# VHH binders against StAR-related lipid transfer protein 7, mitochondrial (STARD7), part 13

Target 1, 216 residues: StAR-related lipid transfer protein 7, mitochondrial (STARD7), of Homo sapiens (Human) (q9nqz5r112to327)
Amino acid sequence: FQSSGVQHHPPEPKAQTEGNEDSEGKEQRWEMVMDKKHFKLWRRPITGTHLYQYRVFGTYTDVTPRQFFNVQLDTEYRKKWDALVIKLEVIERDVVSGSEVLHWVTHFPYPMYSRDYVYVRRYSVDQENNMMVLVSRAVEHPSVPESPEFVRVRSYESQMVIRPHKSFDENGFDYLLTYSDNPQTVFPRYCVSWMVSSGMPDFLEKLHMATLKAKN
Short names: E, the ipSAE of ESMFold2; O, the ipSAE of OpenDDE; V2, 0.75 times the mean of E and O plus 0.25 times the DockQ between their complexes.

## First folded at step 5 (VHH)

Design w3 (from v13 with S35G D50A; framework vhh_5c3l_4; at its last look DockQ between E and O 0.02; V2 from the best seeds 0.00; counts 0 for: pae O 4.9 > 2, placed apart)
Fold by ESMFold2, look of step 5:
Structure w3 (fold): chain B 216 residues (1-216), chain A 126 residues (1-126)
Amino acid sequence: as target 1 above (216 residues)
Amino acid sequence: QVQLQESGGGLVQPGGSLRLSCAASGFTFSSYAMGWVRQAPGKGLEVVSAISGSGGSTTYADSVKGRFTISRDNAKNTLYLQMNSLKPEDTAVYYCARDYSPEWDKYLEELGMDVRGPGTQVTVSS
């Protein structure tokens, strides 16, 4: 559940929806699927697909927003604390825009093949709006062709917004992670949602511990 | 965990005054613009007043200009609304809100999360 700063346009707008329409164009409502001490997880169906979009709202009071932001950007550190990472490399940087293209290869539960992602990320600290933002989305890149060893995830979007309780350099913040992907599995979407619910607590706990241990 | 708690509402005669307070916790109060919103019976939410994080910039709804004064004490994490020359049309539930990032509040509302305090009732009648 890697987040990055692939764009400088932090919030994802959502159209209003109300009522029950027979057409297929209506957005679905968020359904809570997990309510834990440090985070809550929601899902909603993506209209016209067999997939869910997910949203996590989380809170930490013992690490700073800057520590949390930086740990997620540090690909070498990610490889040290996230045992599921097989490969995580920056393929290309655009110094003008601050965009980066990454190749991420990660283990998936048996018997599924490992998945790989090629994605562009952007990240920013918005002092005026008092938030930090990381965004990613899947792209194609000529330097990273598909490999038969991995299943290429072609549909992936992620946005994280971090809002400090105090300042970027004092403990305490809320974050909102919104993401969707198509892991290309034959399982029904409710089984995939169960897999997300099973893995999310472990990932977030490891990210939290990694953030606590990081020296800045 | 953002927490906002309003107080100071009550029943007052037309022309009277009230001072509302909002105790804030769980965030860096001085970094956020704050506001008062109200909901009159049968009406939607109306932004009454807003104040920047530093307190250096204020705005007011036309209906309350010259009568209401917003202020904040960043050392005490408290937002205030001084309400003078009250009219019956000021009758409403008044909510303390963190308004600086409306999209953040919208995201939280989409999830059914509280984005304002529970409110304090102000009733202006004879």
Scores: ipSAE 0.167, ipTM 0.567, lowest interface PAE 4.3, mean pLDDT 81
Fold by OpenDDE, look of step 5:
Structure w3 (fold): chain B 216 residues (1-216), chain A 126 residues (1-126)
Amino acid sequence: as target 1 above (216 residues)
Amino acid sequence: QVQLQESGGGLVQPGGSLRLSCAASGFTFSSYAMGWVRQAPGKGLEVVSAISGSGGSTTYADSVKGRFTISRDNAKNTLYLQMNSLKPEDTAVYYCARDYSPEWDKYLEELGMDVRGPGTQVTVSS
């Protein structure tokens, strides 16, 4: 009578499905997605969408805040150093507020069609608070209708705050870039991957290099 | 600290005039565009007028164009709004604002750049 030793298989550890009770009201947490020498990149999902908001915290010590700021305002110079730019034009200027409406057409990774942006930008230098600000927001403009050649990006926001370590004209500053857009793609994962892997980082690196070059 | 203080508001009859003043301190006044915004009861903020830092350029809302005149004295760090031919629809709290734009308010507020005074009440009533 061979006693069949019932090997009590230890109960498989119940995968604690931590029910992420997405409690409705809690601001979604920022996730760090990139850590580079000069900047860190975070993303946060935008509630109710498949899109992300991005934040970049960066620091440079080899250029001045003013140099870095001015390069970003120079659309003609950007056409020289940013190979993704197909078109970049100021459509309208308000002399009182300093606001500008821009039409920006840019290459997207294959097989995606090029995108165009119509946006207003505004900048400010706050000497008293020792900061520079650049803000952009998508707008509609009657002089820039949609084209079948490009996919219009209708949702776009960008904010950059530059804080000098010392002064606007001495090397060294921190910056915070907050960015979101809807590139109107059915492949959100691909876009996110591109943004995280190459788009934003490459842009910032090129911007830095362009700033260095302009200084000389 | 950046400070703005409005004055000159009051009660006037339709067709009357008021001159608002805004005293500015705590920043380089001439370096900033300044403006007047107003908020009527139950309504949002409306830009009334703006003036460039140098005073060389001005803008007006269509509703006040030809009636209101914005000016500034950079030596006195003072912004003005001459309001003529006042209408009941002009009744609002008027704010002096530094570099204000409704399109950018959320960003400017977050950055502490949307600076307004406490406001002055303008009431136009018969």
Scores: ipSAE 0.027, ipTM 0.418, lowest interface PAE 4.9, mean pLDDT 84
ESMFold2 (binder alone), look of step 5: mean pLDDT 80; pTM 0.823

Design w4 (from v13 with Y100W; framework vhh_5c3l_4; at its last look DockQ between E and O 0.03; V2 from the best seeds 0.00; counts 0 for: pae O 10.6 > 2, unsure alone 64.6 < 65, placed apart)
Fold by OpenDDE, look of step 5:
Structure w4 (fold): chain B 216 residues (1-216), chain A 126 residues (1-126)
Amino acid sequence: as target 1 above (216 residues)
Amino acid sequence: QVQLQESGGGLVQPGGSLRLSCAASGFTFSSYAMSWVRQAPGKGLEVVSDISGSGGSTTYADSVKGRFTISRDNAKNTLYLQMNSLKPEDTAVYYCARDWSPEWDKYLEELGMDVRGPGTQVTVSS
């Protein structure tokens, strides 16, 4: 009778947001935190929080905007190339708007629990302005209740703009990614460090590689 | 659509003063930090001054500190730059910008994420 000791991980202490009063609404300037060959990363503190907004500017010349765009829309393919994905499912689709509700469960760095996101995703191709846009925003959905197995991330926003150098179907484009979330961590500094040091860069590299692979 | 329009530039002698204004429309003005940026002949864009959405916080470039004052009237959707003790090196096109960063200027403006006006010429010459 081997008693499988369900290690009750103690509830992560609710981070008392000690409202340090001194963060008057100084919309702080973007700070460059990473300069890589293919992208630059900036962060900006979110007023009234200990959180950061992130911006990434990147350039690729070896894949087309359409390829890069399509890989990001392909949830099934992402499950293959993104090892951090535990679950990624489209919960709902609106045919009229093209919006999708997704449930995304992802690994977080040890010892943090996995997080899950429920978000709406929209995309557009603007031929007149020669750009592609992907937008994601956290939402609640009755079919995706919170689970004790994962920490629900309730605040999440992502916007990517892709600007072709030439056309959607010729190699070369710039992209701008703006990203923010509240992963509900007790150690926000650690999360920020992770995001800057490995999380975002690794994701972008893997996305690029996945795009290259899909092209072949 | 986000619109910014600078005014108040001109020719002034060294030691003189100018007051720049920027009329903003197409967004909730008070929700955004605003900046004055300038471009001198043959130089890149540089931040002159920043102000928070509420106006409670301001920053200045070292080159203009003590001489320039940024302010805003959120009721009028207007940004101001009082420039005193002007120097020849202050000669530039001055731009009003929303949520602007020098590092992103080249890309964000083209994408319409960060916006600046057409600019106003300031010339300091004896």
Scores: ipSAE 0.006, ipTM 0.262, lowest interface PAE 10.6, mean pLDDT 84
Fold by ESMFold2, look of step 5:
Structure w4 (fold): chain B 216 residues (1-216), chain A 126 residues (1-126)
Amino acid sequence: as target 1 above (216 residues)
Amino acid sequence: QVQLQESGGGLVQPGGSLRLSCAASGFTFSSYAMSWVRQAPGKGLEVVSDISGSGGSTTYADSVKGRFTISRDNAKNTLYLQMNSLKPEDTAVYYCARDWSPEWDKYLEELGMDVRGPGTQVTVSS
């Protein structure tokens, strides 16, 4: 049996937390770990695990909410602008609910194996509450069995809410992204949290640039 | 730093009038819809009125239609609520909010983000 995973011990960013609570049996508080011009990042330990849940609050003023929403849904376009994508395919679509199952294969930091995700997503425009919503969750699908080429991520949740400043079709919005996953590494959670903090600015910048280029 | 500060509340007799103001700073005021939200004693939050960023679209709760008028001055970064024909049931703390939404605001409050001003008390008694 061979494992190519290597644990790295990067320096952990200084946490910005106002208070402390015991981790056992209590709801954990959000702590800010990054405060940048275009977004803020928080994390919260997931009780009973070695994982964090993350939240991003971000703002863009030069693209519309609809453009931002649509770029994230367009899998063929994602493959053009996201160099980390190895494979991204819609496996199944339920036309009644609008739910889709996707297979996403992505590069992971050297020397680790690439990761793959099988997830269901659902998305909607909520006119009454003036929001656009995208939710995703890891699932199993018989058409996509695990492959020895990749490490299957089996625990993944993502929720994004987009709130326009004006309308869905005028520039300016805020968004809130909440997500957690288990990328199945030997790394302690502080190393994984450091990897998220290091990679988040780059991903969000590429998404922003892709949204600007894809205006409709 | 988003800052919202309400003023103009007070004690008033039934049938009286008040004008509430909200000074806004730390964001591009004209880009955002704004809301007045109130909390009566022992009650939850109720949306009183909304106004679009330009001021061209307004909505009102049924309980205040015809009596209250929302407006804004984008040159002064100020939101207003003209309150006429006041009733005892209008007694509440009135909050100024940037595009209020119950679920969205709850998410932001959980993160320690400011979602509304500290409020101004309106009391309509006797």
Scores: ipSAE 0.394, ipTM 0.714, lowest interface PAE 2.8, mean pLDDT 83
ESMFold2 (binder alone), look of step 5: mean pLDDT 81; pTM 0.816

## First folded at step 7 (VHH; framework vhh_5c3l_4)

Design x1 (from v13 with D105E; at its last look DockQ between E and O 0.02; V2 from the best seeds 0.00; counts 0 for: pae O 7.6 > 2, unsure alone 61.6 < 65, placed apart)
Fold by ESMFold2, look of step 7:
Structure x1 (fold): chain B 216 residues (1-216), chain A 126 residues (1-126)
Amino acid sequence: as target 1 above (216 residues)
Amino acid sequence: QVQLQESGGGLVQPGGSLRLSCAASGFTFSSYAMSWVRQAPGKGLEVVSDISGSGGSTTYADSVKGRFTISRDNAKNTLYLQMNSLKPEDTAVYYCARDYSPEWEKYLEELGMDVRGPGTQVTVSS
């Protein structure tokens, strides 16, 4: 329900800033930029930048919510199906909170150099609200200082909420992904165009295919 | 594209009966749990009853137990609420809702993706 949720991992609801100090009270609206068979993609400008926050609403009927959830957590499997990943390692796990810190190094589209991310993630199955939740955000970690080999992304947030059609272990679910980062690029319009044309769509299609293959 | 349309509301006397219907389209109706949710004048939303996708599991708010019956016909893509022994406190707009969750609905409304119909008015007065 709303008031009483006992969870294995506390969800992080702060996918967006909710500040109320804006004297104008103006909110940017979501613009749909893609409408595909399995998902819809929206974006919303981040005020004062050339960057966007992205939101995906997707549906699959041929895999279970638990399979979809677990494939995203499996870092070794991710390296097999996501050809853009150069490195993906768990740096630290806090057994009390269940939070994990990861180092992720990924190719960026030519001519951009590879980027790296240091982020904390939390994940939980919320039986009371019938949802699975996975949240991530950029952090700093003393074991992973910035390196001249990569461009460090310092602003990164991701939230996925998965809602089963039936149960967590039967086929069929909807999901909502909210995502933003600052790739620190001199090509911001190119990155925005790439994200819509191939970056997000290709990732989502490959994730679906990887989930199907892991199932079988 | 998802559409829910309620009907069957009206003015009735205390102790009377009404049957509400909700026609559904634009989604696989039998795959989703459905709810009747009502809003009394000046009040928030209250879940009246829920029914599983198959129709095999139902729940009711304490205020309506024994008087209201939720049902569905998956061949006709229709949800029903039989309302008996109506009381003045049952006066409300009644909404048909798909996969109701306050948190989930909030996020979908932001994207213009409603999972609730426009509602039908039920008024119980003498």
Scores: ipSAE 0.150, ipTM 0.567, lowest interface PAE 5.0, mean pLDDT 83
Fold by OpenDDE, look of step 7:
Structure x1 (fold): chain B 216 residues (1-216), chain A 126 residues (1-126)
Amino acid sequence: as target 1 above (216 residues)
Amino acid sequence: QVQLQESGGGLVQPGGSLRLSCAASGFTFSSYAMSWVRQAPGKGLEVVSDISGSGGSTTYADSVKGRFTISRDNAKNTLYLQMNSLKPEDTAVYYCARDYSPEWEKYLEELGMDVRGPGTQVTVSS
């Protein structure tokens, strides 16, 4: 009567499901880089790049949202108050969406070459949500090929939200500008940062002054 | 509150017709361009047709041109899509969208301005 010893095979170790640590991409924190009377400038690194995204939080009390909004849409007027503009033209308009394609050529500090942008812009006045929105994004357009005269900026995004304090036609509003571009420069990071950090505030100041002047 | 609600979807045979409707509320309907967009299984959003606020201008994707007709009744705050000669390739969820543009989709989403209905399923199958 040979007792067949049932060899109890030890239970196979449960494969530890290595928890896929969802690398929650640590949202890089915004850093304040400038604090001015009418606005604060923040920057955040763009993941996977050497570039920054910028945000401007600003407030004006001496112009209306509509005035400020309209000055930004007026390309001909911008040519008058923005000395850095070499060319600014609407090259196409979409009747249905209201989108416009623009060609913008701008001076860069010597000895840097001028840069040109081809971008689509769209704007909206949302009365129900009490806001104005201006959005721009770089695009390619067959009528605006790259030129050896200018360095083409291929990545460009700008978003501005205007929120009235009272109404579109009364003085006072807050705005948020979000901006990023790649100026296609090999300059040290500090130079690029300085340029953008100085360029944007200067632009906003000039825009404000242009708005004030247009009101009178 | 801004609301869009699509209706009129369903199952149809190839060559059949459907008429979609979109009821809009919570905003000045005539002030906004409206769009029909669709999403087929495993594909991204595609603009099917656009119409200006006044209804004076319309556009169509090449894939639907001659078969689909977009229209609106601003007095009724309603958008329509007449779909004729339907094909299996037209199978998708169809959305009514306010001021939709694929170029601005990212921005509208980020700003919370992407206004679409819940969609209506259109299935074209034999």
Scores: ipSAE 0.016, ipTM 0.266, lowest interface PAE 7.6, mean pLDDT 85
ESMFold2 (binder alone), look of step 7: mean pLDDT 79; pTM 0.804

Design x2 (from v13 with S31D; at its last look DockQ between E and O 0.70; V2 from the best seeds 0.49)
Fold by OpenDDE, look of step 7:
Structure x2 (fold): chain B 216 residues (1-216), chain A 126 residues (1-126)
Amino acid sequence: as target 1 above (216 residues)
Amino acid sequence: QVQLQESGGGLVQPGGSLRLSCAASGFTFSDYAMSWVRQAPGKGLEVVSDISGSGGSTTYADSVKGRFTISRDNAKNTLYLQMNSLKPEDTAVYYCARDYSPEWDKYLEELGMDVRGPGTQVTVSS
């Protein structure tokens, strides 16, 4: 009567499911980099890159949302007030969506080569939510091949939201601009600082002045 | 800097009344629509009522229509919410906001901008 010793196999250690701490990618906080009378500028690192996303919050009280919005849509007028524009042309228009493909060539600080952008632009007026939206995004277009004369910027995104204080046709609004691009140059820290300190703020100031001038 | 400060919250019995106030500063008060929003425990933010800059237009959530009244005194930079016939379901933190829009305010919050006050607690309980 051989007593079959039931070898109680010790319970296999429960594999501690190492909780994949989902590295919830700590959404990097916005850093304020500029505080001016009419706008504030923040930047945030783009995860996995050496690039930054920029955000501007601003307020104007001396022009209407519609005026400010329309000046941004007027490419011919922009050529007059923006001295950095070498070329700005609408390449294609889609009648159904209202979207436009644009080719934009702009000066960069010497000794850097000029950059060109090909991007789609879309705008909308949301009366229900009382806002205007302008969105641009880089695209490729067969009619605009790369040129050796310019450095093609392949990554570009811009979004502006305009929120009236009263109405689209009365003075006063807040705006939020979110912007990112890859100028395909390792900008020396000095150049990055220049772009942040002078480029975007100067553009917004000129845009405001252009809007004021167009009103008169 | 935009500053908003709510007051007037408290504990009330069902059927009771409260009057909330919001003191505003740091902007031209009359140029902006104002809103009352609330957050009940375990729920998201809900728009309760809004009022135009001039005070000429008002809107209400269906849940509070006929019971709540939004008003403003532009000379005093103050927003009000008269709450009558309060119900347990009205229990929430009430916030004053400048032209509240979830789509807009999320960006401002991310930037650390004050979009609403710290809130005032309203509790309706027997």
Scores: ipSAE 0.331, ipTM 0.641, lowest interface PAE 1.2, mean pLDDT 88
Fold by ESMFold2, look of step 7:
Structure x2 (fold): chain B 216 residues (1-216), chain A 126 residues (1-126)
Amino acid sequence: as target 1 above (216 residues)
Amino acid sequence: QVQLQESGGGLVQPGGSLRLSCAASGFTFSDYAMSWVRQAPGKGLEVVSDISGSGGSTTYADSVKGRFTISRDNAKNTLYLQMNSLKPEDTAVYYCARDYSPEWDKYLEELGMDVRGPGTQVTVSS
């Protein structure tokens, strides 16, 4: 079994058909579970599991899209403002593709063991479509084998799209974050409930504050 | 909440003209690019035209270049589409959208968010 750490990932769960019905009584695919000042949070069950996909729509008018984008890429700064981070390091960078492989180790709420992620990320600024994109997905990498210290999250994916209201360097933007839980990793129902009640909302608020405080 | 309301549609003869309006509220209108998007019977959505927040940059679908003109009045929070030399192929429901992007808007629609106005019917026929 050999992996370069940039292209290998487990197959994704199949998406549900996205049709809408005019009839009363049909189940909605997305359920809004939080409606806060700066963002709304939805989730959708992953068929055959107790896990969810999540979507966040958020808006900020007090920071620029470029500031928000750059803060998320700065792993050293994240270690300063995200108290849950145990380790966050770039393992490999591919200058040609712009992909990076990272190892992220994070606390989870007691009594859960800490989790670790090995993931590839890519990011881009699309000037033609006036948006910034940051995507990540779990991979395997030979330099970071699984350890009994942590529970390896074997499959997940995350996508953030940022659309400026005006330009990348003026205050104001919307963002859409999509995050899928990993059905192959042990996530007890307590952790799923925690994600909605504390985990995601607290992360998003801290990210906003970190962006406000960031040095250029 | 973002609200968009189109008006000015109707029945018109080929070669005729029509001016669509879109009243916008619930956001800072001048901050956003705006789009006209149409759906012909039995067809998908087609971007007709886009205009930047300031009004200084416009784009048009090839099928309407030279015939349609997009404009905006930021003081009145209103978007316009002047449609000249109308053809039967222009028959569609016309929608006003805030900075339309097919994939972005699909994601928002899946969440139950309004991404377009209710539309105004344009019918070109004798």
Scores: ipSAE 0.520, ipTM 0.758, lowest interface PAE 1.7, mean pLDDT 83
ESMFold2 (binder alone), look of step 7: mean pLDDT 80; pTM 0.803

Design x3 (from v13 with A33Y; at its last look DockQ between E and O 0.06; V2 from the best seeds 0.00; counts 0 for: pae E 10.2 > 2, placed apart)
Fold by OpenDDE, look of step 7:
Structure x3 (fold): chain B 216 residues (1-216), chain A 126 residues (1-126)
Amino acid sequence: as target 1 above (216 residues)
Amino acid sequence: QVQLQESGGGLVQPGGSLRLSCAASGFTFSSYYMSWVRQAPGKGLEVVSDISGSGGSTTYADSVKGRFTISRDNAKNTLYLQMNSLKPEDTAVYYCARDYSPEWDKYLEELGMDVRGPGTQVTVSS
């Protein structure tokens, strides 16, 4: 009567799936991507997308807040200093709110098609809080239908805040630009790099130079 | 004008629960990340939890993970923080913040863009 001892194999330790939970929280933080003399650029991924939000903190000491602000509002002047502008027009103005609807067509790096933006812009000078604000947001407008010639950017947001060091009319201010758009393309890595390394920084540099030139 | 107002703070015993609310106005609430940040006595600001504009993404500090839940109702322009299993170390002033980033905090503060409410006191004590 050989008692077959059923060797109870101890249950295999449940592999603790170390949930890679740690990686998701870090990905939503701002990452500095550029550090230049006059500004720093950060980016943050937009959750659920392959897009980034960008922030620029910058400082100038050789132009006034008002000059810098006014140059950004001057669409006709921008056509002169911004070579990427194909078209920039105010298509509607609301006199009550001061809001403007603009149609903006811009070159994109070859071989990408040009993009067009329809957006509302609003600006304010807050003397009480000593700041200037310029905001833009994509909108639809019936007078600006989509064209096969351009890729319509449907998601666009820009906010700039300017804070004078002294006053609106004295040299020196800090600014923060927050920007995001969906250019309706999967940018190759090199294009993303271009946008980060050349696109926004170059624009800001040109804007600064344009402001300096306008002062003279 | 952008406004944030926290509520729901109070005194609770260890192991207790609180639900914080934040009423938002003056901006497109659904377009912004919202955060709960806290400041304990003698400590700096700490991010407790973040939530994306749509509510599809949430993050938590390790210290509160599994105990706290951030949520939002975009129709009501309200942010929530459910706090369970509270500990004495959770004692702090809790702030609702729009698009808070520790990396940008100093610059946003300087520019007056660090939008937070006045805060609500949470005290966990036996």
Scores: ipSAE 0.007, ipTM 0.287, lowest interface PAE 9.4, mean pLDDT 85
Fold by ESMFold2, look of step 7:
Structure x3 (fold): chain B 216 residues (1-216), chain A 126 residues (1-126)
Amino acid sequence: as target 1 above (216 residues)
Amino acid sequence: QVQLQESGGGLVQPGGSLRLSCAASGFTFSSYYMSWVRQAPGKGLEVVSDISGSGGSTTYADSVKGRFTISRDNAKNTLYLQMNSLKPEDTAVYYCARDYSPEWDKYLEELGMDVRGPGTQVTVSS
C-alpha cells in the first residue's frame, strides 16, 4: 500500500503543548474538564481571582458554519429555543462599526438570582482567512441601568471563531469559544461546578439542536 | 479528507537552492493561510513562513528572511517555498501546514496549525 501523507493535529490550547513554563511561572495551564462527542471543554484560572476562563473546541458535520453563525445572532430565535432567557433585546445598533449592544436577562440555577448582562457584540466573516468571528464584552449603557430585580454581571467576555471544513455553505466546521464572566454569585464553588456539569454543556447541546432545526 | 503532500527536498551544497512544493486537496485552498514549518535534528518546530489565502500577505522567520520566498498558486492548489543561499542550519524536515489567520486575537493565536503533511527532508552539507 501507499502512504496517506497527512498527519492531522486538532487545535488545542497553547499551555497544553508547552510542557514547561520556563522563566515565567505566572502563565496558567489549561486543564481539560470535559470531553464529549461534539466538544471539549478546558478551563484556566484568571490570576488574582477565584474565577476561570473557559475554552471550548467543537466540531459538527451535520450543519453548515453559516447556519451555526446565524443562529447565534438571531435574538428572536434564541428566545424560542433557550428557556433560560427571560429577556434578550438589541438596545442599540451602530451601522458604522457594525456593533450592537444587547440586554440579556437569564435564569441561573436555584437558589441563585437571575442575572442580567449588558454587552456589545461584533461579528464578521473573513473570506480571506476562511473564518467567522463573534466577539462580545460587557459594557455599561445609560438606557439599561442596574435593576434590583436582577444581579448585573459587570465582567463578561466571549469570543467564537468558526472555521469551515470546506466552505461556509457546506456541512462541517470546527469552532473555538473562549469565555469568561463574573456572575457575582454568592456560591462561587457551586457556580463553577454547575458551569462544568450543566451550564456550558447544556447550552452547547441546545445550540446544536437549534441549528439543526433552523437548517430544516 | 484534507491532504497535504510535500515534495522537492533533497541534498544540496551550502549556497545552493531548492524549491519545495506542497499539493493540497480536500479543502478550499484559497481560503486558508498556509505555512512552512521545519524541525531541525534535535530541535523543536520552527515556523519558517506564512502566506495569506490571496497571497497578498507574507511573513518570514528572521533566520530565513531575504533568502526564502513563500508563494502559492491557487489555481493549482499548490504552496511553494523557494529556498536560496542555503546554509547547513537550514537542514531540517520541512512541513506544509494549514494555519489559522493572524487576524485572530490573542486567544486564537495559541492554536497554531490544525493540519500538516508528512514532510520533506532538506539536507545542506558539503
Scores: ipSAE 0.005, ipTM 0.165, lowest interface PAE 10.2, mean pLDDT 77
ESMFold2 (binder alone), look of step 7: mean pLDDT 80; pTM 0.810

